# Ledger of designs, part 3: miniprotein binders against p81326

Target 1, 226 residues: p81326
Amino acid sequence: MLHFGGFIMEINHISKILEKEREEYIRNKVEEYLKQGFSKDDAVNKANQSWRTYIGHRIQDVIYNLLKKFLKDSGLKVTTDKALNNRNLPEELDKVKRLIAINYGEYLFLPDADVIVYKVENNDIKIIAIISVKNSFRERRFETTYWKLKLKESPVTSHIKVFLATPDKDNEISYKCPNGKPKKMRIILEYELDGIYFLKEDFEETEKAKHFGKIVEDIIEISKKL

## First folded at step 3 (miniprotein)

Design g6
Fold by OpenDDE base, second read of step 4:
Structure g6 (fold): chain B 226 residues (1-226), chain A 104 residues (1-104)
Amino acid sequence: as target 1 above (226 residues)
Amino acid sequence: SEEEKKIEELLEEAELLLFEAELLLYEAELLAKKGDYEEAIKKLEEAVELLKEAVKLLEEALKIAKELGNEELIKKVEELLEEVKKLLKEVKKLIEEIKKKLEE
């Protein structure tokens, strides 16, 4: 019980914890870009862009490690799309890669899959869920929805749950109707995806929009039905 | 600010249009693979119109962002605008490729 409470608190503050590194990171990057011949203003802008990318990856890593840890006891396995981008994949991961691939006729492409949860039973692999991790919704706000719809079109992948995990630091999708105005992005994402999991407490909870702390339980329940 | 809110609204609408265009692109690709080239072109032409509308919205957003001098928003809008323009170019190219197949 104590471990779960501590875990929830840590998750809620992941963004804040990681932001403590921002000043040092920005300083170092600015210096690097200045040495490359950029102006001070350009160096600052590039440093900020670099930070956004960096922090996004760090959040993904945290979520991956958490899921890996908490799903281990259930016998479920976790990987990433990045791990699948290898020429020499172990047989197990090669099968995982093939089972999440989307058919575009002559070509197969992988969906954006920051985290992939699967189970192995009698050497058979079943994909359970794909988790997309977004720190901000600056670009391709509905990309995860696109991949969900594509996965749904094939009987091979239609069973795969697609979840979005986000701290939503800027409250872009935390509420459906802030100030009485419908937030299209929240409504569409919630409708099309199997779930949205927030790494914070300040959000409008629904059947599909939950705290990240519930994702492990939800994944385990899904795995039992497959 | 109210202006910042307007920019975010424009971005949101543009993203929706981009999403719809991407869906149409996929449908068109499937149709083309089945040999339904005419219907594929129709879907792609619809996608072009959506993307053109998205460009207009983003250009408006960019104008407002520049007037505010908000470099972060300017960059955000420019990045999305580039994405939309890139997709628009790809869709137009695909239309031309399919048209060539119809002539063969």
Scores: ipSAE 0.029, ipTM 0.430, lowest interface PAE 2.9, mean pLDDT 88
Fold by ESMFold2-Fast, scan of step 3:
Structure g6 (fold): chain B 226 residues (1-226), chain A 104 residues (1-104)
Amino acid sequence: as target 1 above (226 residues)
Amino acid sequence: SEEEKKIEELLEEAELLLFEAELLLYEAELLAKKGDYEEAIKKLEEAVELLKEAVKLLEEALKIAKELGNEELIKKVEELLEEVKKLLKEVKKLIEEIKKKLEE
């Protein structure tokens, strides 16, 4: 078995770059909003909101690129829901789209899947996992859970693992109540999803809640059983 | 304290109601995309009732937290209450939008 030390090293390097990038981004956005006539307090608030949106997309891109790089040698392929929304899809991606879609009578709907891992075996596609990337749980916190429940209803999609990847910087799902129990949101997410991968060090690891550095090995092991 | 335990219980109940309401919202969005507007509205109206109940529980929790003077719990309850109220407003707006399409 190969060691994935390079994966962990690259995650640590990127984390430092993103922290420095935040300072520059906020400063530039505050100046931009001030020029548009917003008050200093409003400009700061808008800049912070803009950063939350920006960092969410950036973390998704980073995770996509890391998984694509580190899963390639294991014969696994990675795509995104954005790629599947292109009109002129290659045959392979068209098959991926059909295998992940939820059937509603005459209609097929795609789950909101930031990153999709699949393999090609004897010209057949097997979907391994969907990874939802959440930087914040302030809006639509259970959307990933909804799609997991829908995927479970069909024999075509019920095998697909649904994972959540999150830095959880605000301790929204790693927080413990005063009684020492996890928050209800954490209990629901962990129960319904196949795993939660934290982009942070300070949390209590469980069978389903792990450090993000373990995701590559876990996906490879799942793929061997399909 | 017993009061702090009560606040945590109310927060947990509100979060379960929020969970159920979000599931109904997502189901309604799919039904609306399919053109089943009447069923979509029914799901959204059910979500409204769950969110209204969550607001009541959180307003009770906020009252207790303020009486205790616990600033951390006050902030925590206020944050969830604002999230629930925002979603309630979103769901009500969506009901009106779908009703308009149903008339088309």
Scores: ipSAE 0.215, ipTM 0.647, lowest interface PAE 5.5, mean pLDDT 84

Design g7
Fold by OpenDDE base, second read of step 4:
Structure g7 (fold): chain B 226 residues (1-226), chain A 104 residues (1-104)
Amino acid sequence: as target 1 above (226 residues)
Amino acid sequence: SEEEKKIEELLKKAEELLKKAEELLKEAEELAKKGDYEEAIEKLWEAVLLLIEAVELLEEALKIAKELGNEELIKKVEELLLEVFKLLLEVYKLILEIKKKLEE
């Protein structure tokens, strides 16, 4: 069987490709909401909100599938928080779930983990990384940072790398100091997270801020150290 | 068997994706010849996504075929996988070539 090995292409156009579906999606949703009795303005607003959610999931799915594919040859496995929200989990996923859980005293909760990368060695599971996928930063700008900090508080989870993957369409975090003005969000996210990976070319590259094409290599490297 | 039907369904879907990807590649090649490099790259990435999905479907099919011990189905899946990978390589090659031209 042919394998691409370490070949990772830069996915700079994913957002643009997915946005081609927007017009049709919006039209259909507007019609749906109108049929439900909403006003035209409300229908449009709801459709746009629905689109944001939908496109976010689509990007997440693409990233998940890409990571799953590119990490397969390295023996690394990928899952999602959604997959862990099941009452009847396979033993492996049940272990994964337990290993990423955050302690809140009487309760354990999962961090937002769009993608979870782990390895299995001799029936022992090691969590390598959690990747949060954000299409835009309009809401919950520092949620990923919160989860990173929470994961650091426990010796069980402190080793887990937390990455952010984003196309950053609106250039909210692409540059640290555009026009000499510091972008607080970029600076904080870069400082608190283990890495930011951009699905675009137009960004300020740093040690922690890289093109998405580097994420697989970085994850593999981390996995070797665990 | 139900498993064989599942394999056939997966193969059919993968073939459909492959066909769409081939069409996108052709369109991209024509666009590139005209100098519409950005649009060509977009089509090529769309093709990549389709082909990656095809690989996933075929890998699932291969797994099932191996579990069944059906050598004929294994061979069929492997042949289609080879075609998908060949097309992926062509698509990636063209993306890289166009990117180089855009950087010049």
Scores: ipSAE 0.014, ipTM 0.327, lowest interface PAE 8.0, mean pLDDT 87
Fold by ESMFold2-Fast, scan of step 3:
Structure g7 (fold): chain B 226 residues (1-226), chain A 104 residues (1-104)
Amino acid sequence: as target 1 above (226 residues)
Amino acid sequence: SEEEKKIEELLKKAEELLKKAEELLKEAEELAKKGDYEEAIEKLWEAVLLLIEAVELLEEALKIAKELGNEELIKKVEELLLEVFKLLLEVYKLILEIKKKLEE
């Protein structure tokens, strides 16, 4: 009944659109900064920084909508940490929030969970996976690993899979040992996380590092064990 | 507050840009239906530039809303950002479709 070919085609289509969007955005921003008197190098750097801010929200929204569409028929539900931070939560989402919150004494905090996949079974909620979406690794490079390690400490949350989804356009984690030099970030992320899903074609594939097109199939498989 | 006024002004400008982009998409669809593909592409790229400007205004509004801790304003800005991104995707889909027809 379920065909993942449609999911892969949609990802390929969106990826092509985002590449064209990036080219035009960067070109226009470079021209704008040059008019303001910035050097060519500064204009290019500022345009790239502006794109990273812009694309971050876009990729998160695209991933949320794709997963919601393609997991629906498998009885799986998708939400976001933004939805869980709403003041008036429906009972179901309030339960989701409590099942992923981490205790720091008198305080409870949510992990960095851009997208959350869960299922409802006999009015009981099972969290399947948390997906962190990173367009770049400039500021919060190991934040996802910190949350994974914290979730492992509790029997309530230790089963939750923590995934990273990234286009990794700058090749920061695409290979474990490029040019004979080990990349600590890739090695640590792959070791500590349950999976890395790349929104690109060129990367070193392993049992944990896969093309984003595999994520729906993997999540459904995991949900069957819970 | 001055900050709340700033957010409302940014939201209003972004809504105006979104509306203009929607009108340009509609004009481009009509031009494409008539076979005026080059003019349609021109209108679509104009819509892209307006939508990128709307994103920049909304990112500024979001920063201010988060500093204020105003959850309702944060949600309002995020919902409008999602609408802008949805329209931007639709504009690019049509650009690619028309380019294929020009290559025939």
Scores: ipSAE 0.000, ipTM 0.097, lowest interface PAE 18.4, mean pLDDT 78

Design g8
Fold by ESMFold2-Fast, scan of step 3:
Structure g8 (fold): chain B 226 residues (1-226), chain A 104 residues (1-104)
Amino acid sequence: as target 1 above (226 residues)
Amino acid sequence: SEEEKKIEELLEKALELLWKALELLIEAEELAKKGDYEEAIKKLEEAVELLKEAVKLLEEALKIAKELGNEELIKKVEELLELVKYLLKLVKFLIEEIKKKLEE
C-alpha cells in the first residue's frame, strides 16, 4: 500500500539529501582544488565539472545512499561489498566482513552483497540484511538465491535477511504469463528470498514483493526483533 | 573528446531539469499538507513535463555514449535514465492519488 502523504514525505527527504550532498560535494571539491593551488574561479569551475561526473553514479550507489540516510536515525549502518574488499579495513568493517563470510572448508567467501545493513550494540555487530541490486536477469538469475541458501546453513548467518532490489525494466520477474501465472523465475526468487523490492509501479504486490519505498520500514522492523 | 563534452552538457541540462522537478515535488508536498490539492497537482504536472524533457536529453546522451563505445559513460547514463523514468512514473501515480483525494 502506497499512501500519498508518506510517499511525498519520502521523496522530499531524498531530494533534500541529494541537494545537500551536491552542496557539500561542491564545497569540499572547491576546498580540495584551492589546496592544490587553483584560483577561486578555477576551483569552482573544476568542482562543478567534477560534480557532473560524480552524479552519474550507479543505481546501486543511489540505493546505498538512500538506505544510509533513511536508516541512520534508527541506529542502523550501511556498507557495501566493495568497501569490505578494501585491503586496509577499519576494525568495524573487518568484523562485518567476518560475520557475513561463508565457510567452504579452508576458504571463506563473501556473498554478493551489494548493500549490507548492520547494527552496532555494545561494540557487538549484528548483520540485519543484505541487498542484491539487479538491473538485468539474463545472467546469474539465481545467484542471489544461492547465497541465501548458503547463509541459511550457518548459525552465524542464518538470521540474515536477503533482499533483491530491481527496476526489472525487461519485465523478467514482474510480468505475468498470458495464463495469469507468474514466471518460474519470479516464483522461485519470491519463495527462496526474504523479499523483492521493485523500483517500478506496475506490478502485483504480495507479502514479499513490494515497492522499493517500503524497504526502509521493513528493515527497521526486522532490526527491532534482533 | 568533443563527444564526451557533448554528453557532459546533456547530463548537466538533464540534472538541472531533475533538480527543478524535485523542487516542485517539495512544493507539492507542502501544498498537500495544507489541503491545497489543486495547486499540488499543478506543481506535479509541471514536474512531469520537466522529467519528460530530462528523459529526452538522457536518451540523446546514451546514443552518443554508445556510438563512442565508452562503457563507463554508457552505464552511468543508463542508470540515471532509469531513475528519471522511475521518478516520472511515480509522479504520475501521485497525481492520480491526489485527484482521488479531491473526490473524497
Scores: ipSAE 0.000, ipTM 0.168, lowest interface PAE 13.4, mean pLDDT 76
Fold by OpenDDE base, second read of step 4:
Structure g8 (fold): chain B 226 residues (1-226), chain A 104 residues (1-104)
Amino acid sequence: as target 1 above (226 residues)
Amino acid sequence: SEEEKKIEELLEKALELLWKALELLIEAEELAKKGDYEEAIKKLEEAVELLKEAVKLLEEALKIAKELGNEELIKKVEELLELVKYLLKLVKFLIEEIKKKLEE
């Protein structure tokens, strides 16, 4: 059992370390944006946003690499939506891209898919899961839910599990009813998604809300049923 | 390519070390919570060594990636390397903080 608990602590610790470097990062980014002609207020806002994005990407990359490693032994493959945004895709990734695409009539768009888990059997690709990695829920709180619902609308994509992975630093969705008050976001996300995986220890565990350490096992189990 | 395979192998090894280091961090935190700071420090020092090794592996991977000119791999390795370096800094910081508490 890969004690994923350690990874969660790393992310929390990494976040703390990054917070120490935040001031320098923000200062540098503010200067960069000022040079680009933004106002001081805009530069600060953009720098803060850039910081959040930067941390988010780092977490995403770690999760991606971890999943890739741990799922490799099971024969499962991992990619990202970013990797799919290439003009010259290998055949395999081109197929993956097509299999996760959402139909909007004249257009096909990809869901936000920080991590895509798939298997290749007899030259057939089966998409197993999409994992959205959210460091915070300050913006786009239900974006992952939207994509889940959209994927569910098509028989081509309806089987794809959609998971949310988050450290939930601000405890926005860690508990369903803290102090007896329902947390709407937690309840909705848990209801609509196939699972929420926390990169922390302090959360309310349920059938769908688990520690991130369980995600590999869950994905492998799902893969066996497909 | 063979070089790409080597990069992936190095990344896998580095990640393994990273995970081991993280486990040690967890153990160290548990020990620290119990007041066993000396043993916590030992675990953290072990984690430091693992992370240092991970850095070396990633630096090698980065070198190969740069030689290949594969921007995607370069970026991937750089990102992981940065993460490991940050974790290394954190662990060292934790050791220092615990040591300060022991001296108080």
Scores: ipSAE 0.017, ipTM 0.296, lowest interface PAE 7.2, mean pLDDT 84

Design g9
Fold by ESMFold2-Fast, scan of step 3:
Structure g9 (fold): chain B 226 residues (1-226), chain A 104 residues (1-104)
Amino acid sequence: as target 1 above (226 residues)
Amino acid sequence: SEEEKKIEELLKKAEELLKKAEELLKEAEELAKKGDYEEAIKKLREAVLLLFEAVLLLEEALKKAKELGNEELIKKVYELLLEVIKLLREVKKLIEEIKKKLEE
C-alpha cells in the first residue's frame, strides 16, 4: 500500500519525459521557423514562445491523468473545465458544472478550474477541490484568487478547496523574500488560496505551500470530512 | 512600437472598465443605505462583469508586455490587476452585508 510512494515515483518519471519532449519540440519548431524564413534568433524566440503555450496544456493533461489514476481507489472522480464547457453534458457533469459555476444574473461563469475533484454519494455530488494549473504567472496571476473569493461568498460553494499547481520555473512565487524583497504575489496567493503545490524541488515550504507529491494525500483527507 | 500601442489601448480600456465598476459600487452602497437591496445587487453584479472583462484585457496586455520584455508595461498591468482585486473584495463585502440584512 505504497500509493503515496508510487505517485511520487510517477511524477519523477513524467518530469524526465517532459524534459526530453521539450528538447525535441524546440528543435523541431526552430527548424520549422527557419524554413519559413525567420532569422536564427527569431526562430529560437518563436520556438520558445510556442513551447510555453504547448507545455501549459500538456501540464494540465498530466495533472488531470495523475489525479484521475491515483484518486480512483478512494472513490473520487476527476474532470476538467474543458469537459464542462461542452453544451451536451452528461447529467453528472452538468450537476458538477452547476455546483461550481458563479451566477451573475443571466450568466454562469466557471472559475479557473483546470482540474475538478468531486465525489458521488447516493446520487449527491460533492465538489472537493478545484485546481488551477499555471505554467507561469505572466498572464493570469489573479484569476485564481478572484474565483476563490467568489466561491467563498456562497454556503453552497464555500467548502470547495481552491489549489494552485505550478512548476514555477521562473521562481515568480517560489519564495516569499528573495534577496530580502517580498514577492507580493506569493504572499497574496498563499493567503487567499487553500494551497499551492509546486512541481519542482526548490521552493519555500509552508503549511499551504507544498510539493505536488502531497496533493493526493491532502485531497483524500479533505474528502473524508465532507 | 505598434505592439506597444496595442498594449496601451488594452490598458486604457481596462482603466475605463475599472472606473465604471467603482461608480457602480458607489451606487450600490447608496442603494443599500436606502434599503433597496435588489437594485444594489444588480449594480454589484454589473460591477463584477466589468471587472471580469478588465481581467481578460489585462491578461492579454500582460502576455503581450512579457513577450516584448517591456518592464514598464508589465508593472502597469500588475498595478491595475491589484486595483481589480481590491475592488472585488469591496464588492464581495457589500454582497455579504446585504445577504445578512435579507436574512433578518
Scores: ipSAE 0.000, ipTM 0.161, lowest interface PAE 15.4, mean pLDDT 78
Fold by OpenDDE base, second read of step 4:
Structure g9 (fold): chain B 226 residues (1-226), chain A 104 residues (1-104)
Amino acid sequence: as target 1 above (226 residues)
Amino acid sequence: SEEEKKIEELLKKAEELLKKAEELLKEAEELAKKGDYEEAIKKLREAVLLLFEAVLLLEEALKKAKELGNEELIKKVYELLLEVIKLLREVKKLIEEIKKKLEE
């Protein structure tokens, strides 16, 4: 329990901690792009885009490692879509891959699954949840909701919970109706997804919108029902 | 202005999508009353997709309206967003009702 409190504080500041590296990262990338022959303005824009990608991956890695650690004692396992993109998968991961695949007729594709939580029981694999990690909602705002809808279309995947984890650094979805103005993304995401988990304290809490610290408990509870 | 006309066009398209979504919701309600829950859910999913598209249009309209400083257009965008919220709530309610019936 004590480890959880210190952990929660660290989570709330992950975005801020990572942002400390931004200035140096941007400077180095700008220099790199200038050497490649880009204009100053293009170099800056590309550097900023590179940073957004970089920080997104780092946040994803942190969340993955945290979930892996905290779910381990409950006998739950964690993987990623990246880990499933291998030609030689262990039998267990091959089964996981098949159980989250979405049917597009002649093709099976994986949803965006930054983190996949599953359990192994009597050599059977049950997928519990997919967690999408978003640092910002500038691009592909409904991608997570799309995947939720697609997963719901199949009896094989309809039970899979889809969660969004975000620091929401730009306060895009932290509140439903700040100053009486509806935040459409918050409303839509909360409607379509099984939960939104914030890596921050300053947000409007609801039944579906919670602090990230609650995600482990919620996943464990779901796992008991499956 | 030409920019205002573009915003108004976006708003008009959004209103059309909202109207279609509302029609699909009504159809879904009728289907649910008849016990055709599968088709009802299909209609509701389609309605939600239209609502998503409406939200995207309204977002673009809002951005442009703010750039112009046109308070009237901004207000209209928010009114339509409130309508989206209303329809989403109705959709959610019907989905929950159908789920309960399927579990019985």
Scores: ipSAE 0.009, ipTM 0.202, lowest interface PAE 9.6, mean pLDDT 85

Design j1
Fold by ESMFold2-Fast, scan of step 3:
Structure j1 (fold): chain B 226 residues (1-226), chain A 81 residues (1-81)
Amino acid sequence: as target 1 above (226 residues)
Amino acid sequence: SPEELRERALELIFEALRLAYEARRLGDEEAVRLAEEALRLAREALRLLEEGDLEEAKELAELAIEFAREAIEIARKALEE
């Protein structure tokens, strides 16, 4: 049995770092916009919009680094779709790319796999999971679901777990009222995906919708069954 | 027997997938195209197996193996040249 207290502590530590980073980022951007002649209210609004863009990339990097660190001792490896889109790939990553690619007749495309977990056994690669990282769901609401459905079509990729990880700051798919029906988007995502991991405390947990702190344990358990 | 036929079809499907993976890894454009066709046939064979169409699944798996082996041979010749 592995104890995941260290992972949860690291998540809490990083959460506090990101909070301080947000405060500094907003302060600096407000000063920049004020210098450009915007009103105080407009400067604050523009700074918050800039932060939403920045934090999207930042959360993906955080998740990648956390998973890489905490899965290493379980023999699991972590990469990103950015790494797989390099023109000159090491043999191992080229194999990962080919095992995750989706066929469209004459064409092959990578799913939107922000973070990819795999293992290497006897020079054979097995893909464990794909994690899609979303900080908002505006016009991309079912993108992850589309990739899950495409991966299920192939015996090569049908075993791959597809997870969504999100802070869901705007409560687009998390719900606050225990008596309220979940939003349509939440129902569809939870039904089709293998799991949703929230980087927030305040939501209704289910069998498939969990706190992000549980993802390492879940991935390790899945890898043992492959 | 149906049990033996199912087991044989499954073995052939796994062999097709293994060979197709190797062909794709080699990266020759024509070999990759044939490997993708082998994967498509292997996927269809698996679907037929799940539906209980054992003879058809076996035939498609055998065809997938042929495509995958041809892909590997094309890739090998390209590397040798």
Scores: ipSAE 0.000, ipTM 0.084, lowest interface PAE 24.2, mean pLDDT 79

Design j2
Fold by ESMFold2-Fast, scan of step 3:
Structure j2 (fold): chain B 226 residues (1-226), chain A 81 residues (1-81)
Amino acid sequence: as target 1 above (226 residues)
Amino acid sequence: SPEELRRRAEELIREAERLAEEARRLGDEEAVELALEALFLALEALELLEEGDLERAKLKAYKAIIEAEKAIEIARKALEE
């Protein structure tokens, strides 16, 4: 019997849909840049740069909507850092923001929390996990690790699980070196973070590095221990 | 209503998923891709309904229905029905 959960476990097909969206997006952006007077080569380069930003937001939206749908029956709620940065917050989201914000003297900053999972019990909020979504690691390879280490410093936030979700299409953290050793970035991320969830099939699965389809069950199990 | 369209989309998506999986076993993956697109649109519609954005939710649910119907048609052709 096929059901919605079956498609969530189909990591390769999610990737194929995103690749088709890429072709249409780039075609439209190239046309826009050509109308603005850019050369064909410049238009193509700018369209590719624009796609890298767009796909990051698109995959965050997909992950957010999937988690919200599949965690609802377990009494878990899902929000985003975008929602928490609104000027006028509902009381519940204002409390969520306060429970994950990190203090730097006169300033408060949110961690790299693209998706946030929490529960409400007796009008009290418990943050379960934050999920950082990365399409690539070119310039920002250890940001998620930095935020994990900062959250560990406080009794209020030390229980919060920090996960990375990534397709890792460039094999930056899912490929081994010729000597069979994982790359330095993979070793550090897996050591410091609570889990890595890959939106791809071809990688060496470990206790902490798993297929994205396992994230719902893992979050539910963690929430039962709080 | 947007909620009724979303429920109809979910029903069609389940049928599309079933037929798409049968077609995939015969080597045809096109219907699976369309069924997944329909699923993503239906999930977006659900989120918009919870936010109270009824017009955008209706649009997304309608698109989900269209993609699910396409998936069903393509799968049936692959299955030679």
Scores: ipSAE 0.000, ipTM 0.182, lowest interface PAE 16.5, mean pLDDT 76

